# Designs tried in a protein design chat: VHH binders against o26223. Part 189

Target 1, 191 residues: o26223
Amino acid sequence: MKLLWTSQHIKVTVHIDGKVSKMDVLEAIKTRRSIRKYQDREVPEELIDKILDAAMCGPSAVDERPWHFIVVRNREMLEKIPEVHPYGAMVKDAPVAIIVCCDSSLEKIPGFWVQDCSIASQNILLAAHSLGLGAVWTGVYPLEDRVEGIRRLFSIPEHVIPFSVIPLGYPAENPGTRDLFDPDRIHLEKW

## First folded at step 12 (VHH)

Design x19 (framework vhh_vobarilizumab_d1)
Fold by ESMFold2-Fast, scan of step 12:
Structure x19 (fold): chain B 191 residues (1-191), chain A 121 residues (1-121)
Amino acid sequence: as target 1 above (191 residues)
Amino acid sequence: EVQLVESGGGLVQPGGSLRLSCAASGFTFSSYEMAWYRQAPGKGRELVAYISSGGYTDYADSVKGRFTISRDNAKNTLYLQMNSLRPEDTAVYYCARGPFDTWIESSFDYWGQGTLVTVSS
């Protein structure tokens, strides 16, 4: 959005002045967890700007970059999301949510927008985690009822597809960790 | 190996209370989402209550305000406190382990054997 871009340009110095996460990439990937409980605390617009910048930095099929993002802070709107997303109840308790969308008019190669929006969603989760926030990816696409419910709630046009709803905030839970490495899924030279 | 063992079911009169327990072993309990499901005679399995690894909870509308899900990570135990029980709550109740760090809350991969709750006179 234009206002977020203006804020990002102004905030270059603020980002340099110790407000940048010091977590390395591998640490961020290995320690990120889905967070569904949030502190009753506002998320600064500067952090949302950084997260959206990171979301747009992912690789894209034929560089089509079909992403659009809706930033939702309105409590009334957040409280309506569980009505169309039965497992998105935590969204109503979050200070902010990001809806990741695909603008199909930007698509150059059919079907690869799903991977593009998945990459953007994961970058949002990683960037939020690196900045001291918690977030969770709540699935929308390809669940038809959720896609149309979210489209209706946020006046999303027919050529735009809502992909995920990601509530985020300062975490009020601390999930445990697990070693997920499975060598049986690695094949050398051939299947 | 993953094991979930439910207990606490039984026969209770309408308006009564029961506390179900689920003893978990074979995995890092504190890291996983947990849930209680139920299956009534002649009906499909339905989600009753959900709890995240950090303690976020959610409930089916039919039990909200009457049932409370909780977990004791030190004891590797999941609980369901059932109050103001109704004949419609009669079902086999299943403890279920959710996926680690899931983006879809409806997917559960391991189930216990179930415990029968009968609400009748």
Scores: ipSAE 0.336, ipTM 0.697, lowest interface PAE 2.9, mean pLDDT 86

Design x2 (framework vhh_vobarilizumab_d1)
Fold by ESMFold2-Fast, scan of step 12:
Structure x2 (fold): chain B 191 residues (1-191), chain A 121 residues (1-121)
Amino acid sequence: as target 1 above (191 residues)
Amino acid sequence: EVQLVESGGGLVQPGGSLRLSCAASGFTFSSYEMAWYRQAPGKGRELVAYISSGGYTDYADSVKGRFTISRDNAKNTLYLQMNSLRPEDTAVYYCARSPFESYVDAAFDIWGQGTLVTVSS
């Protein structure tokens, strides 16, 4: 069994038998898990376009929207990421990775680009999950050696800061759902 | 105080069985992914078995079919049932709490002291 979904610019086919279907926003947020094992399947360009569209829709400090994205599909390049990111071993087995970057020339208010790029990164994870894909955020900034390693590997200009590397693909694992609600972290009216 | 305490190691003959336990305290055990690692003399730590908060399990190829990871959330305890033990399973076994949803790598943030398993005749 499968569903066919079409938008003005993008067409996707989703297999219902794989338990990938449309979910509400709260369900998507609560069931999204980091995925580090991927099927040996290509991710269609149309799905990457949807994910990047969602990434750019987040709030941004003074609407500066400093994010830029590098889409990496080349196997040789994916295999080199663990050399400059010690804990990024899963990236070499992913069909595609997105590198989230900040273009500092677009910055309107100092320092808030970190929050902006964090929002973009989380939107990538949520959008991937909603489309039946799995992804994981592997941290780059503020670890200087990783920032410079990724910059050199992908020929990133000096005024652009690599923020995160997000491999993604069709999931080959199912970690299940967490229940993290902790009422002790909620304070009514004051601390 | 966050703590992991392993037990159940010992000397066993090839083909034998052992059950390792890891007692967790100081955190909400049921909310965390847990793993068993091992380190043989002169080698780095290797992942042996993994269990998610939701019960998903995964194993290293070398132990698949012989080892079973499980958890008892009511007792805050992680287990590793080891069957058909081989000399190459000789190692110190470590319990680890995994920040599986960490965006700063897949590194495990809390390690126990370890328990020695020796498989020898």
Scores: ipSAE 0.462, ipTM 0.746, lowest interface PAE 1.2, mean pLDDT 85

Design x20 (framework vhh_vobarilizumab_d1)
Fold by ESMFold2-Fast, scan of step 12:
Structure x20 (fold): chain B 191 residues (1-191), chain A 120 residues (1-120)
Amino acid sequence: as target 1 above (191 residues)
Amino acid sequence: EVQLVESGGGLVQPGGSLRLSCAASGFTFSSYEMAWYRQAPGKGRELVAYISSGGYTDYADSVKGRFTISRDNAKNTLYLQMNSLRPEDTAVYYCARAGYESHIDYFDYWGQGTLVTVSS
């Protein structure tokens, strides 16, 4: 089947004689790596929309889904992130970053928003990887200076907590993976 | 057991060059992000240079254009090429390993350090 994807940035046509590579879920989980170097190439809005759709599909405590997302494409704003996030230097070179936030007014049970926003952050990383992009989770919460720096930089209201900054783009590095399976951490029936 | 062993430190005159090496063992070196830190007398530890497993590099403003971090995954070795050395570069230089896929930039293993003295 001939498929045509059109965004503001790119047109993609796939013919029946072409290849559409699909990564299964286990492959995506096992091969995803943090990517800190990006090609000088813009990410289409359609791909960001797919990533954010996936981010919102995670489980959440009591269905509170406290997530809000800021999509940053403005170069001047991206260049300011390292000033308030010391280990976010790669963000200045990324075409786009997503800031994962918690709207505390949506919180139904205290403290579980951290888990909810962690799940959203990981879904962003996996979705980006599945779409041929690279991303890295740079931690914000619970480091108070980073939380307040990001809040001030992006005019985030006091009831909203910035949780993570995730730069993403087409990867310009290809890191290897390690075998993380440890059977000593698996207990049958009892500890 | 994870081991990081620095070498290449020494006395050098201002404007000179040194190449530091860090021999890594006990882990899959190629999968980890690595860094060089330094600690000058009377100062805290500061990040000098960083390299990701895939080759992304970053440098402290004080060393940009003068220092180059690199890695040789076949030899399990991290390098810091230091050019145009200044007296203010005098410090103990530490090799450090970041946590694999860490979402917080903390380092879990450090070497013993190698002393670099820049003096006339």
Scores: ipSAE 0.562, ipTM 0.781, lowest interface PAE 1.6, mean pLDDT 88

Design x21 (framework vhh_gefurulimab)
Fold by ESMFold2-Fast, scan of step 12:
Structure x21 (fold): chain B 191 residues (1-191), chain A 121 residues (1-121)
Amino acid sequence: as target 1 above (191 residues)
Amino acid sequence: EVQLVESGGGLVKPGGSLRLSCAASGFTFSSYEAAWFRQAPGKEREFVSYISSGGYTDYADSVKGRFTISRDNAKNSLYLQMNSLRAEDTAVYYCAAGPYESYIDSTYDYWGQGTLVTVSS
């Protein structure tokens, strides 16, 4: 029995920030840009929940869905990420970051977890953009030193592989639009 | 066909300045992330600075405040303005371009031949 409406004691105001709060799929794909500068604003938990729901909706090999996510909001922990992942300097300026992980115990087909976690990462970027947020994918796997550094920093067990670190926030930059269509990369019937 | 060509290297005294240029051809440079890396004698190649297609810049701590990276997409060019040069900045400097927004050299698809910068008296 659903009695959720009678137990509502806490209200959170969900604020969607951005130029377009309603965006079709093609528009979202074509206008998403990597965002590395963020406003000093917290991202509501409800928006993170929507982003993670979208992340888990991606296809996976043999429906293995090996992804796990760590949501990092603690400023001291965010500030430590560049020390372990020196190529993630923008992460310390973000209000929140999502670490996409693979639980190898859920893997049904060896190696396909990389595609699975890539799909989850891309869905995070698209969902964030559609909600008026900015995000960027910073790579962890397959670099052994960064994998182990992130593992130690966040107490990730050995059978779990940190794949990407995705800082998110309300954008403080607007890179504009790109025209990336290249017909020379399209071959009809044969190479 | 795809090329990155560095220029502007040379001998400079400590405290001096030097400007490196990198000319890109054979690909749509404006769509790529671009970076400078360097390799000193007997050392591994290390990150110096990057600039995203959207203009976001980042720097290695050792060069922050002294070096400035910039790009001119209309001229398919990348630049590194180096000020307050130190003996430890002596290295072969490489420009790189790739699809990933990364400080990691192995993620870059296109590399220049390198230009030598020597900082000595």
Scores: ipSAE 0.000, ipTM 0.236, lowest interface PAE 12.5, mean pLDDT 83

Design x22 (framework vhh_gefurulimab)
Fold by ESMFold2-Fast, scan of step 12:
Structure x22 (fold): chain B 191 residues (1-191), chain A 120 residues (1-120)
Amino acid sequence: as target 1 above (191 residues)
Amino acid sequence: EVQLVESGGGLVKPGGSLRLSCAASGFTFSSYEAAWFRQAPGKEREFVSYISSGGYTDYADSVKGRFTISRDNAKNSLYLQMNSLRAEDTAVYYCAADSFETYLDAYDYWGQGTLVTVSS
């Protein structure tokens, strides 16, 4: 345990577990960056399986777990994503992409699937980072044109809603560190 | 508050050069990806060039080899060196800052634009 004075408003206690070479959870969260440029190198299926396992471990409203995933490795299909998702022009060269979807037939409480799929998307980003990969969340829902474009492109049925497209691969860029802690956003006891 | 202020636009003849600047304030610019976009009269806004926090750059095919994007984090500034300008480069040029953690480009920070006119 290490007690650090990080601001005039709060003290942060950090537990430093033994000296290990693996990335800690806090390190993964704080150092994860959106990666939009990838090496020309395939991602092993075993790593995708680990990422999707982690994605399904997030909390879910009333445990509805409405998420479904489409794994896209086909180059012709990856090249078509920018046609229906303009932001995808920055990521068309990814070796693989995961499309996070909501199966509305699994929904137990209206509307909370958005939070569930957001949690799954973030878990994909964190898991990828922890495994030495880079990824970026590109938004689909609630933009109607992107939702319908992705639905048509991947033959997604009407009761399933595409939520996000996450290209990933071995990073070909190395973004610098970030310092985003803002004590002015922390209110003690009251607003 | 967040501000992006472009400068350096103007009238230039075909084959000429211009250097655009963008001054960022109200946020930690060094932590952001930055980009230039342009909008010609009667057309939609289009991507021109991008630079990541880590120094990776990308360019639209139409400007590749002619334009160079750069940044100076100590000055909170983004630049676009425009060479071999053509009539089709005439547009209002916009500076944009992407938190690089944006999952939706519609929420990027935008400047108000600077006009570049390439004509005799």
Scores: ipSAE 0.277, ipTM 0.629, lowest interface PAE 1.9, mean pLDDT 84

Design x23 (framework vhh_gefurulimab)
Fold by OpenDDE, second read of step 13:
Structure x23 (fold): chain B 191 residues (1-191), chain A 121 residues (1-121)
Amino acid sequence: as target 1 above (191 residues)
Amino acid sequence: EVQLVESGGGLVKPGGSLRLSCAASGFTFSSYEAAWFRQAPGKEREFVSYISSGGYTDYADSVKGRFTISRDNAKNSLYLQMNSLRAEDTAVYYCAASPFESYVEPQYDYWGQGTLVTVSS
């Protein structure tokens, strides 16, 4: 049974059996939205694996690949995340969340880990969307209170920096599409 | 021209109710996240409530259970139903819109001029 979410420009076919409709990369990028409402439905481990595989396919500075991922399914832990992340209320309603972290010991060039983990986080979002899931990027770094909150909650060692919390689930909302193209942000040859 | 215009502010007694409206024009409001902020005299502007383009809502702790944010995309309108108003709710209320989810002021691109809400006996 296919659940079709139709928006003005987005046909997202969510297959109940976990089958993913083919989505090209531009479509995935263009139609991806933050999803904060989820169905009462578990996400198969296979999909999480695919998402994490995608997360690890992004480039990193000098190929340092500093990222680590905590996959959280425990309800108690999911419910605690909002306590340390004030804008993570939706996490408690998600069947699973991925916490993207940086192992600083893997960093070869200082500072690029933020870009590396951002790329990984974005790939998670795109992969999730392409697989018929909804997700949202909730920022942790660089806010110290969130970083330490997540660190304590998940016993993350000091040399590992929590970067983002990304709840995932089958979407229970359709935010529609955004038109974010801004030609004023495009400069030709020079500023 | 992008515009957000608030209305519905006024004087109300404690325990009273008001409904604020925000009319958006000049951009695709339905695609934007929206929020209410408020600024009390002598205080910094603070977050009140957020609503996503998909209808997800969130509230500051100080207004939870009393305020309700809603939107009508067909009318390019944002609303804030304020019940059980308190003296501390006195402020200029601003509607704001952003292409991204945000609970912080700097990330909202468009702002209204504000509407004054005064809660006084």
Scores: ipSAE 0.000, ipTM 0.271, lowest interface PAE 11.3, mean pLDDT 88
Fold by ESMFold2-Fast, scan of step 12:
Structure x23 (fold): chain B 191 residues (1-191), chain A 121 residues (1-121)
Amino acid sequence: as target 1 above (191 residues)
Amino acid sequence: EVQLVESGGGLVKPGGSLRLSCAASGFTFSSYEAAWFRQAPGKEREFVSYISSGGYTDYADSVKGRFTISRDNAKNSLYLQMNSLRAEDTAVYYCAASPFESYVEPQYDYWGQGTLVTVSS
């Protein structure tokens, strides 16, 4: 089989502190896959800073912006996450993980912090992908045992709620792209 | 149209080896997460092993070090190499797959019909 050349590709260049990313946003959304295998290679702090900057740029209900982030690089701490998260086995092999948290003292409207932290989590995944990294969202809230396990492990105060654990690294796996477009889920003008 | 068909089950003595295969059709296998589950008579279905679309693997504690999951995307196939088999490994083994991007836990939409593995002297 032969791949044919195609033309009329629109190239979007994004400048991030002098560095250039050539992945357009639709490509990033459609090609992002959960990455659970990482190279034994350090992720520069500069890239983590760019990812967290992107995380904080999402929309927020009544602009409450309740998110706080814990950046974990300590291997001993990363190795303990699978003990409190049944689907976090890959975290022990990641060079870094970000824990997305809600500071409930910043909440202005009840319950919308969940959407705010979901938006932040997805932005972390997309930003990581655009920067050549791989990541996976391992859910914490609203599973009580995971919430309390992560809280105790990272000394998170009672008014702060751990929402997700996102390990990140240079990918050591290459998953295929999904084809999920379903026109039966689209209703024109009315249900 | 998605189909998964298991093969390779049979009778084997304790300490023996067996290789299960799962043939996938009707979808782009390389984009799908895949797993093996098993169910012994009168028991609940039990997770055995998982392989991501990119090759990350995970194993139930009961089979870790004895079983190896693998995939061949060019052949649209999933495999389970079972070594050092024990009587308690006797079960119907099921292949499962889904293109999930779950942030809570794995969820499989497509299942095979199962293949029987009997470990007996």
Scores: ipSAE 0.708, ipTM 0.865, lowest interface PAE 1.0, mean pLDDT 90

Design x24 (framework vhh_gefurulimab)
Fold by ESMFold2-Fast, scan of step 12:
Structure x24 (fold): chain B 191 residues (1-191), chain A 121 residues (1-121)
Amino acid sequence: as target 1 above (191 residues)
Amino acid sequence: EVQLVESGGGLVKPGGSLRLSCAASGFTFSSYEAAWFRQAPGKEREFVSYISSGGYTDYADSVKGRFTISRDNAKNSLYLQMNSLRAEDTAVYYCAARPWESYIDTSYEYWGQGTLVTVSS
């Protein structure tokens, strides 16, 4: 068995000022872009560990933290994802993908797991970007065919719901920044 | 408000060249992937070329080496340089755009009205 889960989840992450990330939070949020083309380079397990640590630090409803993650590096498995998830076509060319799942047995309040898993997914994208990687969120839930296809492909139990598939790697494309600020969407004091 | 307007079509002889332009307005073009499609008389619409928000390009096998897609986000413009034109390239050419930052797939959301390219002697 590979040492991919237990040691990664037990270790304490120590942040040394100026050694982990040079990008501030606002810069990371504003400059993150979806990346669907990756270099033929392996992503170190250490970086995946940092990304997943960050993913689990998001808020969740009643602190239920229902998320589970499947880390997929096996080329055969990555190549099968597009067959059950058409929007995940780029996954076959990625060095690694993370599948964000909800364990419904951890749910404390009905329905909020969708927001919880959305927060975890966005944190994966931001953490990847801050570490010099590119990633893209490809939606699974609530599309029934994709949910069931991913479940079957990865032997996911009935009480666990696959939410998103996020391929990631060193970027082979560079989308420019976006200027999306729209003051017409801001209402002071009242509508 | 939202528009994609193609220009540059016309009549050319086999072996000639044309440059198509597509002007985008009413949306943040840099947040979209863009593509060229064409439809010849009596045929289905077919993919010609694609350019991602980040500049990655792809081409249909029938046009590889002859056509070049490019974009200028500052000018909200998409281009298709067509070289070594053949009779079978005769078609109405459409530019199309869909969101790049979507976490769910969608069909092309925005389409131009098309520009006619006729390749004949």
Scores: ipSAE 0.646, ipTM 0.786, lowest interface PAE 0.9, mean pLDDT 89
Fold by OpenDDE, second read of step 13:
Structure x24 (fold): chain B 191 residues (1-191), chain A 121 residues (1-121)
Amino acid sequence: as target 1 above (191 residues)
Amino acid sequence: EVQLVESGGGLVKPGGSLRLSCAASGFTFSSYEAAWFRQAPGKEREFVSYISSGGYTDYADSVKGRFTISRDNAKNSLYLQMNSLRAEDTAVYYCAARPWESYIDTSYEYWGQGTLVTVSS
């Protein structure tokens, strides 16, 4: 049965857990949207810390945890990112961006780092949303021009692979809710 | 009509506790950031506590460790648990809300009428 989300407003169910109310995880997942417009408002360091903590809580292949994070607040650098990332225009408008990278020297099994960094990136998005921020995943890997662009811009070592650029800020837009459930993508026992 | 209505204020002795409530109506409270402010007689209104739509909280240094802000979106309600109250906590307490999805500077869009908290021996 398809779930219908008809509201244009993000519904947030907050559960009181101890001293702090928290967004339900399913609510966070379902209501998260890519946000590309941001308020002229700084993001507190505490929120970034929480987001990065969440980013590092995801699983990784054989617990290799290959991820590194570059936190970018410098306006000049933020403004340069779109020059090497054609779909990163919104980064220049964000108060902060997180660049997720893989240290290939930490890989225990080749190739799984993409999954690991994807999980980390998604956790950043969910955490940001749960904290009242907007974010968007702008892909860097596996496009060589973007990878090398970001590498050069931030002087990233050769053994470290930039994976994603995630601008964050207080949202200045509300794309509304969406229903992405597709029962045709579900197969029972066999394809 | 949009309304924020505070309640729970009153007279309490130093060291005592109060729980303030703020009932929101006329707008989607769950999509809003919320805060408590207070104004003592002859003083400017000051920030007390903030809670995001997702539940992130912040506090003024003067109330850290003593006050706890929370929200119940299902009830369209904001709360402030005040413990270890001091004479200097005496003020009219206001709840406020602002949308998180809209461009705003630092201003809160909606304000309550306030509830008086008096801490006196």
Scores: ipSAE 0.006, ipTM 0.259, lowest interface PAE 11.5, mean pLDDT 88

Design x25 (framework vhh_gefurulimab)
Fold by ESMFold2-Fast, scan of step 12:
Structure x25 (fold): chain B 191 residues (1-191), chain A 121 residues (1-121)
Amino acid sequence: as target 1 above (191 residues)
Amino acid sequence: EVQLVESGGGLVKPGGSLRLSCAASGFTFSSYEAAWFRQAPGKEREFVSYISSGGYTDYADSVKGRFTISRDNAKNSLYLQMNSLRAEDTAVYYCAAGTYEGYIDSAMDYWGQGTLVTVSS
């Protein structure tokens, strides 16, 4: 049996290099790539606010929304991240990074904060892409050395857990596109 | 069929240089991130260097300033220029490629068979 997939078409208007373009949701999802090389160009606070607004719009377990965000623009602080995160070297060259955190005091059911913070992290990546920026998710949780390193570096209290570090900026690289659709992973009616 | 084939390994004296090559086939190499790893006898496999599809590079502290990673997408090739070699650089060197959309480190999809580098003193 063949499946017919239908999708909603939601359009977002973005400003790219002074021009206005429209990107639908499926296009944004399919064309987003991890970006690790950034232009020497500041990201306006207005765009960071839009990205964080989108991050907070994700679903969460029992609507607990446990996410908190640290916005880091200080160059000296960004340069210290690779000391506690071995594959975070690109962060020192980014104009800004967002640290996604879970405030465990907001947790309504144990353990689902991981999915909640994953959703927020992915929304940051998609929102950044839709606004003409590039970003990459560098993992922190559940690697204990990274969790404690980031906690100490940014004075994060014990009841708050750093989940991911996401540097972002205007992209200075253009990775190729991917074709990842694999119909062998789709099962009809039963396994 | 996906294949990564390393070459350029061998015996070299301390302070010497070697250039490792990795030839990719069976996939669109230009769309993939690439990295070098090494493993010495009795040691864990360790990260050496990384290059993104767009040319961003990263290095382990132990090789920073001595090794240079590069790629040639038109030739489907990855390179590691190793200078000022030390006895502790003796290891089997592995080429790896992945999309590196993994949010934890170098999640690599494809691996070569390795090439031996021996630095004798």
Scores: ipSAE 0.249, ipTM 0.606, lowest interface PAE 1.9, mean pLDDT 86

Design x26 (framework vhh_7aqx_2)
Fold by ESMFold2-Fast, scan of step 12:
Structure x26 (fold): chain B 191 residues (1-191), chain A 122 residues (1-122)
Amino acid sequence: as target 1 above (191 residues)
Amino acid sequence: QVQLQESGGGLVQAGGSLRLSCTTSGFTFSSYEFSWFRQAPGEEREFVGAISWSGGYTDYADSVKGRFTISRDNAKNTFYLQMNSLKTEDTAVYYCARGPFESYIDYSFDYWGQGTQVTVSS
């Protein structure tokens, strides 16, 4: 089932045969970890649609929303990603990957698309986690060799910039959690 | 005080085996990813292998894949590099490192060991 867009409304018809994780937003943020080992299980299209819907809900500079997404399920294509992304070895073993891109023709204010695409990437990670999936953000931009490698591999036009590659699947590892709260980084009233 | 300390290096003949250890202190060991790097004379430091927080994911440089195995022992706050079928080109100073795998750009490392010499003779 594909995601349908209607004017100001998204019509998403989702039938999930199994249980969907229930997490509040703070729990999702605090317990999300990078997952690089995946079960040999297909991720339903309905879950990908939910993740991409969440990705597009982030704030963007001057509401430019420059995001475009490539969903890659083809095994041969996934196996070629490590050739142009040296630290993307796990991608070839994932059932699916999302490539987050910026369409520069949608950019209204120069340079802020980086923050926009960062927000979209983090929303993908959080949404995947909330749905019982694991994912990892593998950086592409601003490393020119990776940007051009991914562009060529997926026939991405010159006005579109690949930002990140996010493999995802059902997790086959459990790294646990870290408490990263550091009060020394909080300044009251002044630096 | 965070510390990482390598041990287990030395001289070995080609085809032999060595196990390197990295003993750590000053932090919660089970919360972190770890890796091994090496540096041959006149070369830059290169990645060898990494292990995730859970031990469920390992990554290796193509040059060592199938010959080297990284593992961890959370009870001992120590992680290891088992090196089998050693070649003369494996001769290098080996460094252990602590990395937060929550990096969105490759690996990010905050603490390093001092290095341990591995010399493989023909």
Scores: ipSAE 0.370, ipTM 0.688, lowest interface PAE 1.6, mean pLDDT 86

